# VHH binders against Uncharacterized exonuclease domain-containing protein At3g15140: the designs that were tried, part 2

Target 1, 337 residues: Uncharacterized exonuclease domain-containing protein At3g15140, of Arabidopsis thaliana (Mouse-ear cress) (q8w566)
Amino acid sequence: MASAFSAFRVSLSRISPFRDTRFSYPATLALAHTKRIMCNSSHSVSPSPSPSDFSSSSSSSSSSPSTFSLMETSENARWRPMCLYYTHGKCTKMDDPAHLEIFNHDCSKELRVAAADLERKKSQEFNFFLVIDLEGKVEILEFPILIVDAKTMEVVDLFHRFVRPTKMSEQAINKYIEGKYGELGVDRVWHDTAIPFKQVVEEFEVWLAEHDLWDKDTDWGLNDAAFVTCGNWDIKTKIPEQCVVSNINLPPYFMEWINLKDVYLNFYGREARGMVSMMRQCGIKLMGSHHLGIDDTKNITRVVQRMLSEGAVLKLTARRSKSNMRNVEFLFKNRIK

## First folded at step 1 (VHH)

Design a09 (framework vhh_7mjh_2)
Fold by ESMFold2-Fast, scan of step 1:
Structure a09 (fold): chain B 337 residues (1-337), chain A 125 residues (1-125)
Amino acid sequence: as target 1 above (337 residues)
Amino acid sequence: EVQLVESGGGLVQPGGSLRLSCAASGFTFSSYAMSWVRQAPGKGLEWIGRIYESGSTSYNPSLKSLVTISRDNSKNTLYLQMNSLRAEDTATYYCAREDLYYDESGWLTDAFDIWGQGTTVTVSS
């Protein structure tokens, strides 16, 4: 009856959203007794002497109605609920209880900042942070970016596109997309909306210009903003590789970044393997769908918000050499290896 | 001092109803998704369902019609409502806190890092 609890590793099988044709069997249990490190930082929000409640409303850009219509159209005998959470970061089915029960897209609670969270925040070197977490084994398959306002810590906009590979076989693409997104009903959305990387970059540059973060007159870096990554791979390795595959020049705004892992190590004095380790150590629970890059980017953003609320200053951790873009200089002596 | 304590188990008659509770302490309960898991005598663990931070729920399809999971964040308490109990529902019932990790193959995997001691439900006439 009375015994200390052991940490158990339970691997959950795929759980199918409601389908006309299939169920997935939910639980495969592999018992592993694991020692886990937990962060002592609990999120405690109390009413502030300023406002008891402040407006947690965040403004997000909206796409045209015709774009929404295309994404929400389903076809054939297979029924799948579709929403713009997976393409634009905002659920268009917030009024559908069945959808919310399956996908847990409570956009009204996502990434909110309480007044109390600002009490310990320090001034930052940048006005905006662009949190990025790429998905894809061989080529980029998903390109999610969130803008965080460094003063308010609120997400002011996001950019998300599915990316259609040019060097992966159709069989490899279909296997990955069905395995990654099929359970969530997103595989059709990916096939209908994924565009080539060159077009993603073109649309991304328009979006950057709309936010005054970069334009074609900018020859190096972002205007008063910095990319935040979870690991060096995304900007150091994956983007240059994808640019070669897509036959485009490396864009001038991918020259420097903040590896959150290095800032985390130096701020907390603890190593974290990735997003999940950082969240576990900080006592932050993950939000959203566990099979999608946009949700990983949102979760990394929650770590950013947590660190900022605790007084972290996000500094550049890596920079490309101006004389040789293949050479990356690491700016932190103490860093994840 | 992170702890989960289940209560409400006992002997119930077939066709009866029972509500189990799980009291959480030592962590920010409202920030975690929580699950119910059961283990019948001599059997493996069976996942019952999950409730997310938002209050949305996801259930084992074989159990969906028989159970309802709810939470009260003001009381740091998780609930499992069970109706139309059968002899096959005899088991020790555990609440568990969810954690996510990347497994050795690099895939995101759901894990339960903290478990309650369990509360036993026996369904018999």
Scores: ipSAE 0.000, ipTM 0.186, lowest interface PAE 13.8, mean pLDDT 73

Design a10 (framework vhh_7mjh_2)
Fold by ESMFold2-Fast, scan of step 1:
Structure a10 (fold): chain B 337 residues (1-337), chain A 123 residues (1-123)
Amino acid sequence: as target 1 above (337 residues)
Amino acid sequence: EVQLVESGGGLVQPGGSLRLSCAASGFTFSDYAMSWVRQAPGKGLEWIGRIYHSGSTSYNPSLKSLVTISRDNSKNTLYLQMNSLRAEDTATYYCAKGPTYEWLDSTYGMDVWGQGTTVTVSS
């Protein structure tokens, strides 16, 4: 071995053959996504992913992916899946016409709002909603968030990271990722892009600061914004558990949230146990791949947009006690258990 | 302090074979997937393959018949067996901690890798 190779290795990691890539830092790429959220390929191709015969054990819905996913995919002519390398700032095919015919770099395309949809919309208590739907049983595997402008109902930006477990064995990770993402064709992108939860939170906080939604100098939560979840589990249970695993303090912006299921029940007077049930009742067709966190987050956003267009006001449904963060207060008497 | 030290490189004739070793320290070797990557003079990085803690392997299809990756968890050592070497296999060979893939990016799979060992294939 040679000491000269240590210098060469440092050069490769710092000023690599990829030095000419504009993106040297993943949080900076999140900023680039903000500027390019409306960037769209001139080409469109109908997606060809094979429907899964399995429903995820993590599904909050009773829908069958093989039947519903196939029907929905064939009815959504020229739908293209989001490029998941692009969401991580790692797409090497931004100028490849064949790639752009298959994958979309515009996260808002299926989430457009018509002027007529604003006619019955009511003023909201927040300027922005952050729709979140975590994936992962033992540790978080996917961290997708969409910002919805409460006035326009349009998607402002997307933050998406695959999350690499630090306490699961490699065998357990590989088996779980292949089982969950293999049939969706995203097991490889997960392995290529997944980063530890602590780094995800660091990059997320930079992204929040660039949207003026939070900064390190504040003693409070989000600035005029609220998280919207489909069920309490994500913020009530999973985020705190993951913070313990990752040896980080619970961020102050995870102290309160809107459980869409509770708002839905109170607004429509009808029970819906999960995303698919809400979509079915609202007449909204499933988009993309059920059980892929980013696609589920987009579908939850479409339910949010429908409810807002029909006059719903999204109010906080849950809050942690600052004196005992294990104690969660539910703010609605009529709620999904 | 995580360290990876490659060895076993050298001059080999075309058609010959060579086995590279990577000694790992500073982390629980048995818990991590390991990868081999190479760089030929004047060319970019080329992914060779990976091995999970279980011993399961995956290879670059262009190198599939030429290489075998193995590991000995009791010795904290990763191996790369190369057969039927060609002049085009002349490169610096690196081991890396983690499941490095063919879509190498400057920020992925390159945070912990060794200093490299040079293999020269010539008559």
Scores: ipSAE 0.000, ipTM 0.129, lowest interface PAE 17.6, mean pLDDT 74

Design a11 (framework vhh_7mjh_2)
Fold by ESMFold2-Fast, scan of step 1:
Structure a11 (fold): chain B 337 residues (1-337), chain A 122 residues (1-122)
Amino acid sequence: as target 1 above (337 residues)
Amino acid sequence: EVQLVESGGGLVQPGGSLRLSCAASGFTVSDNYMSWVRQAPGKGLEWIGRIYSGGSTSYNPSLKSLVTISRDNSKNTLYLQMNSLRAEDTATYYCARETFDYGDYKGYFDLWGQGTTVTVSS
């Protein structure tokens, strides 16, 4: 009897308090060809895509037998979740077709750029933008970064790590992670993959060097690239605080950044308080889960792509003094306060 | 044989305390997320709490003041301590092993015990 019952699989969504909690997003892909860029991690080596590995963005044609199906393919966009184990080099299902149909290992599929979007784009001061949106109030819990090519507006690669606090008790961590990620079904992957912030920085610097974006042997910032944040807090306040907690020096590439909110205000002449406001004003639908850092970083990237397509030039908005690390200079006359 | 066997159930008076045990065979509990789940007569399953592979715990907010989950790695055994028991706590109590299914991005229980019955009554 025990053995018979013990073989039975039961979804957490069938158990109170989880009965009404959504554990998964719709996983169906649009029936359109998309430029495919592999998401690299410290644990995954992928050769640079050749031109023949890319396909143009196209809309599905009317090949479905029913009018309902045709309307679905023409107007229904579905969000596909990123495999969060893949981003940490821990995915055991890289060759599983069912897994690959549901989860994105290609970080660019939902962030594709139409040819028409390049018509109004202007030359940029940087070749690459590193879009970042940190999660965590007490200590950093998630460190998501997307590289955007300033010429094509396409996503080149992604760095993503869950970050394990070192100054919180295990009981406090579990309570915090359950509250933040439990409803998203991400708490388990966080516990399986999260590493200390010092190790995240070490792996991040290896990844930056692999993209020729930074060299450890120099005291310079990023090579022809800039961080793009949604608000000053991430780089101005949170990173320095976390460096103190982790007993590491502030890396030189965190000395300057682009606050997208300030560029947005100056380009559109309209204030937006955060990502949700910018998306609403631009008519961009929120995709994925708000407050999951990787999904927020992808949504911020969609705002970046919209602004670039409309002729915005992303300029540095803030710079930290090298001689006085507490002094931050704001470079825009008109800024969000 | 991979199995879970619960024990320690029985009749207890309102306000009493009880500790349930779950003995695992064929796998190591500390390598897995383990949960306690209960089912009152004629009702659905209710999740009580879990213990992570690292030993930390999380609980159903409705029950967290009344229960404590622990394990003994040397005995490969999971425990549920229950205090201040009420008539509404009458249920069959199961221990279950958690797994994550990449195919639909959901947590599941892939191994269950047979259950142990707790009756709270005078």
Scores: ipSAE 0.012, ipTM 0.366, lowest interface PAE 7.8, mean pLDDT 77

Design a12 (framework vhh_7mjh_2)
Fold by ESMFold2-Fast, scan of step 1:
Structure a12 (fold): chain B 337 residues (1-337), chain A 121 residues (1-121)
Amino acid sequence: as target 1 above (337 residues)
Amino acid sequence: EVQLVESGGGLVQPGGSLRLSCAASGFTFDSYAMSWVRQAPGKGLEWIGRIYTSGSTSYNPSLKSLVTISRDNSKNTLYLQMNSLRAEDTATYYCAKLGDEYSSSWYEDYWGQGTTVTVSS
């Protein structure tokens, strides 16, 4: 009897099972429970002895098909992409050996440092470097950061978020993401995980506090750490612009940074126009997909590690005026323009 | 249920050419990047190339002069054109769906039965 009920019904049969994205994982009381979320391995515990002389027996060479041949050909056949659902705390495949064979959950796997690389390293002015390489032409679409321990040169942790524009129409967003990430095969994970910039900053500040790098109750910048950028644009221009768009105040930890390009020019006496040029000059092969922010951040980190291993000291190259945060002072006379 | 059915394999003489097809069903074909992969007898898997939803292609650098990947979205069909075939190209050729790259089922649930190419004089 349809006449016994409302004359019209709202259909709920096609409601998407998607739920609201909110700050949750890794929302934790780091200051009370743990000092940091670690995604690296130490040289002292991570290397396994190669049985070159003592054992050549393998009871089972894996008979399962390799999934790496389904990926775009890399110059390094052992390279694996980072699981981008894992970086957002949303991976459902952590116990799946086939998934773990295709994707790594270890943010430091391609960034390991040999003991010999420490022999020429010099003391640094900071205990930690935060390597950052933002993606997004109109608004920020990706916010990737790697922590490098200045003493060991090893990667300590990773913060990675896809960022959802709030001032663009849904149609414009879909077109923008398809053009930026479609060919990289990450448009789906972007749509599943991307959150507004304000929420990214809130989650980033929790992560910083977990590492004792910054506290929201302080009036200064990072605690014994510095941002490392490949060019001034990210922190000088893009972050302030995005803060205006997102209606948030510029965070105090974005007051100073190290432009790797300026340090590189002064250390090697040679100009490099960007990441690819620095890698080529240093003889470092590109890994992963250029213009995927996490992969670019990893490659910039490899340049940082090379420079540190050769005796470079990473010094601040730029600082905002405390009296006028729109004014930036460049601390090196010899700099890339 | 995702289904991929490869066809067009067979015996071919060295220097010959062959075109393989992959008929796809059970998913929205035009929304996924597609790939070709091969496995020679007693060897591991070797990636051949990929075609994106845009129609652009990426190839294994060692094979790019020998192969061309194309797609016909109106027929839900993927193609692999192979030229100048050598004895070393003897393998079973598989079609794979790559749109779910964060899925562990990239090789098992999305691969078809394969089609065997034998290059022999």
Scores: ipSAE 0.000, ipTM 0.165, lowest interface PAE 14.9, mean pLDDT 74

Design a13 (framework vhh_7mjh_2)
Fold by ESMFold2-Fast, scan of step 1:
Structure a13 (fold): chain B 337 residues (1-337), chain A 123 residues (1-123)
Amino acid sequence: as target 1 above (337 residues)
Amino acid sequence: EVQLVESGGGLVQPGGSLRLSCAASGFTFSNYEMSWVRQAPGKGLEWIGRIYYSGSTSYNPSLKSLVTISRDNSKNTLYLQMNSLRAEDTATYYCATDYPGEWELLHDAFDIWGQGTTVTVSS
């Protein structure tokens, strides 16, 4: 049994006008520390790296058997689930070796990008992709988002919240969560961390602003970024329904998206009905727990990374009409029905 | 012709076991996730469980102890093993191609359905 230490990054966030009403003067500047999740292992590069450290697709050569063996053992170490208390900034066991043996406090190695994967990558229409896969039957129960840098294909950060229904009785919530998340072993963390959808949106908008991806005063949506979904349902149907339930207006950044299924069909010329089908066809092994939203979002991100590495250009597949928000225009003639 | 055909339904005594089969034709069965769904007389659809191309399974937690889903890609056949059957398990059982993600039927989760096979649990 190995003892391991995980690190997290902290970023500076600004006080949201939706969150802190104590200030009567809006120009009051304050800084708060927000936990940032590292989604990829840091590549240790000295401030003065040699040009050869930026490797192309050259074949790997072993220079040290002991170093190679150690790296190989580390790479083949048992997969560990991400600590979901940590994704909410609420992990109390950061210094507990037994806890760190079971849970990862950074993004796992399944999201790594090799230099060779960039050789066939094409310029993208967006600088960032926000991969999203919502979970929830009558109300959203999980809100996971990963940012993919379109130039490096690396995951920059993640936003993950469990969402507490506001229109269900406590008994109904408990029954539903035990049925959906109990078998996955995450029912306790859901109950400990879940917050109402309105608060999730408020925290999400602060996180978007910290990444310069959205400004609350904009009417156009995301700054040089696009949502990537696996199917139209999440943004076309579920988000608007949840906004009605939560008595909030549909945010302007949910007016357009990329349905990965439609891009996949057009790029590969093959139909895939969902995430597992895309992964099977691409030869990508499923990791984590299917139907746990954060794990599904990571797996969809691996499909995105594969497609980008093979030369796919991710284009918007759907747009909502501003004059009639019930009308959705599909931008691809060849699409999944 | 794309087709799913269920078989193996019938009358079974309470506490008994039954195995249902679903024969697929007209498409590459091994490329599809498959689900079992049932509908009791006068009630809505109830999702039973899903099997992925790899053989991994996900079940409705309310039914998990009673059922096992398996597949044989070489025979293009899906199976549902049911044990400890009760009168409340009386229903028409359907197989269907499935979408990953939500296990609920609410947003067009299934695109190809079989005709169904009826299971009656009665003494």
Scores: ipSAE 0.000, ipTM 0.136, lowest interface PAE 17.4, mean pLDDT 74

Design a14 (framework vhh_7mjh_2)
Fold by ESMFold2-Fast, scan of step 1:
Structure a14 (fold): chain B 337 residues (1-337), chain A 123 residues (1-123)
Amino acid sequence: as target 1 above (337 residues)
Amino acid sequence: EVQLVESGGGLVQPGGSLRLSCAASGFTFSDYYMSWVRQAPGKGLEWIGRIYDSGSTSYNPSLKSLVTISRDNSKNTLYLQMNSLRAEDTATYYCAKTEGYDYWSGKYTMDVWGQGTTVTVSS
């Protein structure tokens, strides 16, 4: 009588494999419990001061050489790399002017939307898109997600964690990290901030709940939101493999996603092999370091924003079978509709 | 008081070897990435390499065949081994403590520098 059982029909709530592994902050209680990084300029992450307008009226009807001096009234208006300690809630220098001259604490930097970009935007099937681009060949090393508001196209928040392998020796981890991040200069912040994948998932689920995007007491997917990937690999292959390695069940919110490449092909009628190809075809300049997960996630988000501004509707492209979770159904198989 | 003190510089013959030391005090040495940087007379700073807290190393590609960086956390000491020294290796050598990173330039920011030790390669 039992015979209709399948692995997918076992809910996560029946298994309860998650142990409460608390992240340890520095010894001062001045650091609040894990606070969500708010990328919206309406939150009390102070806007960078704008430089005063420098205007010199020059009317020249003479043959004398013109010389000019570059004057900077505020270096905070210049481009700065994002503080990756800040993305983990571990930045201790938020009030340090020298630190703020070097590093950016605004996760929506370079992702601003002009009012004109909203004129051709169409209604979407979801209220939010979660853009994801995992990094790591052997195990996941970086877990970056940006939330895009489907109505405004603005980035509303970021979840970013470096991920520490638990099944590798320390020597193997050090080699892996140095090879992946050493040339990018990110290896130190990785060693200082990286936590096990199980803990990343636990912290991610708290963050999802804070945004009303998912509830742990349900076996359902995201609430009026969808993951957006550049290729099927991240959610189809890498996350399930990592769940096996980490001895956790696949979360129910990873059962379906939007492969941006499939939407791109159906909308533009032209294939793109990956992020760099989509950006080149759209005339979008690559920003930051390719293969740094947060930078790639921001670049994919810029493609999403371009497509939305041109009238694209982002639809689910892939879904795992409820009867066999190893089987993935593709909803838009390399075809124009 | 956070302090770095380099030693071991001096006159060395071309083709010779030299080992420099950097003694660290006033901070938990084992927690920090450390670098070696040099400055030849009348020239700018040239990064030699860094050593991570794990003991792994990264080198300037132009210098990697000539140098080895190591550390002894029990002695709070950083080392630079140089082999097959040439006249163009004449410089003041500095050790530096890493403050953080600049991933856009691929360079680490440094907040504490030693006084330097001078190496002269001459016959």
Scores: ipSAE 0.000, ipTM 0.165, lowest interface PAE 14.5, mean pLDDT 75

Design a15 (framework vhh_7mjh_2)
Fold by ESMFold2-Fast, scan of step 1:
Structure a15 (fold): chain B 337 residues (1-337), chain A 119 residues (1-119)
Amino acid sequence: as target 1 above (337 residues)
Amino acid sequence: EVQLVESGGGLVQPGGSLRLSCAASGFTFSSYEMSWVRQAPGKGLEWIGRIYTSGSTSYNPSLKSLVTISRDNSKNTLYLQMNSLRAEDTATYYCARDSYGKYWEFDYWGQGTTVTVSS
């Protein structure tokens, strides 16, 4: 069969509203300006289409298929990956129609909420949830966070940084990135944008302050917000380890979190070992590339949205003792190890 | 406008070799991973292999040593070398551009070139 996909041109992007009165000055030559990426789903309540992403029904493992059916994906052929240069404020193709047809500069398109999904939602203990899913075996390589508004269930903003190890040799970094992100096709953007963890934390704190979620002068936790993780590892273990490697003190906002696995177990009365299991049990198809941190964070967010729409209340599941940082208290009797 | 144009298909005898080309235009070719996909008459699409921006390659294990994918960034051209062709290799062969950040997702396809293996 002939492919019809090349027939979809810039015409699909003609939904852009005109703004004759507001032309911003062009970006600096270095493109080093810090940008806040706003997820625009909250500006218009449109019924979200059902995802039919071909990658969402297969485990995105490195195994090569012998026979591959792509016919079912024709309805999802126009879905676009997030531009990871854009998330860093380094996209040079903001006005390129070919680029904008291929890459998404709106983090919320895959995370839209239908009006009907709000009917069974319960009031939450927090105004915002910060969904996080770190990547990296030896050192953190990716730091993706999505803000979910607890009232609307819509994504408000995204913070995404690739993280450059400081204790690995350049040869070891190159080999690791080629193996991890080369297979996912994002090794170039990683090399172009990755910054040391200390700088990621500094930029993250500026972003939190811009959203009134934290201020360094308070030296406490998040304001009316909580981190949501898929497992305790990210905040319990990996963040403290990385802080030691990077010679920085553990930030006070990493003292408590919501392990979605524990909330899931208590709400549904059944275990799920991870993101893929939760999605399968909820009938949610996997989207994007599994093990790419931004895509996994989006998929975890879709589980959060599903649970909220069904009446779940996301409560803290773990807290560190301020008097003994090695001591983590688990707040649920019924929990996954 | 992104355009992919395959060429080099035709009738070949069993045991023969054939080289397919894909001419790319309308985008920075060197910045994208590229794939070859085929479809035999009355069957589904079968992924052949991928070439990364680094020049490294990944192949469908069922095709193993039968194919080689290469690229020439100076000519904006992708190649598929096929050896020891058999009747079951009769198919329409498509050049596809891999979507950035999405494994197994393709955003642009060529029109295809037909290869018929027959005595």
Scores: ipSAE 0.000, ipTM 0.126, lowest interface PAE 18.0, mean pLDDT 75

Design a16 (framework vhh_7mjh_2)
Fold by ESMFold2-Fast, scan of step 1:
Structure a16 (fold): chain B 337 residues (1-337), chain A 124 residues (1-124)
Amino acid sequence: as target 1 above (337 residues)
Amino acid sequence: EVQLVESGGGLVQPGGSLRLSCAASGFTFDDYTMSWVRQAPGKGLEWIGRIYYSGSTSYNPSLKSLVTISRDNSKNTLYLQMNSLRAEDTATYYCAKEGSDWYGDLETYYFDYWGQGTTVTVSS
């Protein structure tokens, strides 16, 4: 009687979004790696298929046109949204082919880097860039970060959390989330996965330590890495305000950042209001849903990769005063006001 | 246990109208987005539209002028109103609960629970 319904059995196995599948084997699930790789712009696989030629002589020509055509075909394939349950370590459908066809568990396709893109790249002052684009006007609703390797321009890993307000009524939260995420179809995953900002910071600091990017026993900033923002608001204004709301001290790694808008202005000699204008001016196609934080962070990362490939050097643009945390010094004379 | 039970299908003349119902149980109905999907004989699944928990609706553009989706949260019931029915509307109609991780374009769908379906036949 009850055997014909279409319902999938739920796996209770917890899958970490910050571990490579090879390191998520049952024997190693309890172990954290020094580095976790979730997004990788590698366009080659370890076992490469042997070239085969069915019509005439075997072809082993290693032509850049065939590699380039394969990359363009992959990049021009239908865009798939990132599984947001996966980013929170709560995806129960990692072995479901229907789910994997709809949702992406790897952002590397969108953020691929060709060898030619490295030809004009200049040495950077930092080994890693942490691209961040916060969402939420009243309180932070989304905390997305992508790590970019400054030498390869490839994405190393991502940290993504939906953030649950603690000072808003449930009715106010529901209205806020419906208005922000309802049409994007992610309000449900937000309600299922969102955690308080204090917990987001605690999990973020564990993730930073696993990448050797920060040590909690110091009052120092990031280890040879810098935040990259699209505008000063995220780190200058919103994070300090949220820390007050959440009753936590401002973390020492939020003392300085790179406003991509200021670097863009100085590198190209042209103003861009934000992400969309930078992408338009650079001829980069918008991917995913504008105003979904993870998608905006990916798009900002594509601008970063374009600028690096054209020879830009990403320098700190702003720094907080240690004597007065509300006082921010801007390090560029030519800046967007 | 989650159950979705469709009703209201049957034989209809071309140009006629039908209202399909879906009775939901085993979950908090008013918290979830619900969809209607159809499958014509020998064809693939075609998404018709969805209704968010808020009551807001989104439709397949090719079907938007022909259908209206509504819900009654007090009765845990989802409705599909169909007007100006044509022979090509002959299909099995399914009520579906959207998965908690729904995210995609209007032509992509993902559902964690489906009903058994109700058949609509449009013919003279």
Scores: ipSAE 0.000, ipTM 0.124, lowest interface PAE 17.6, mean pLDDT 74

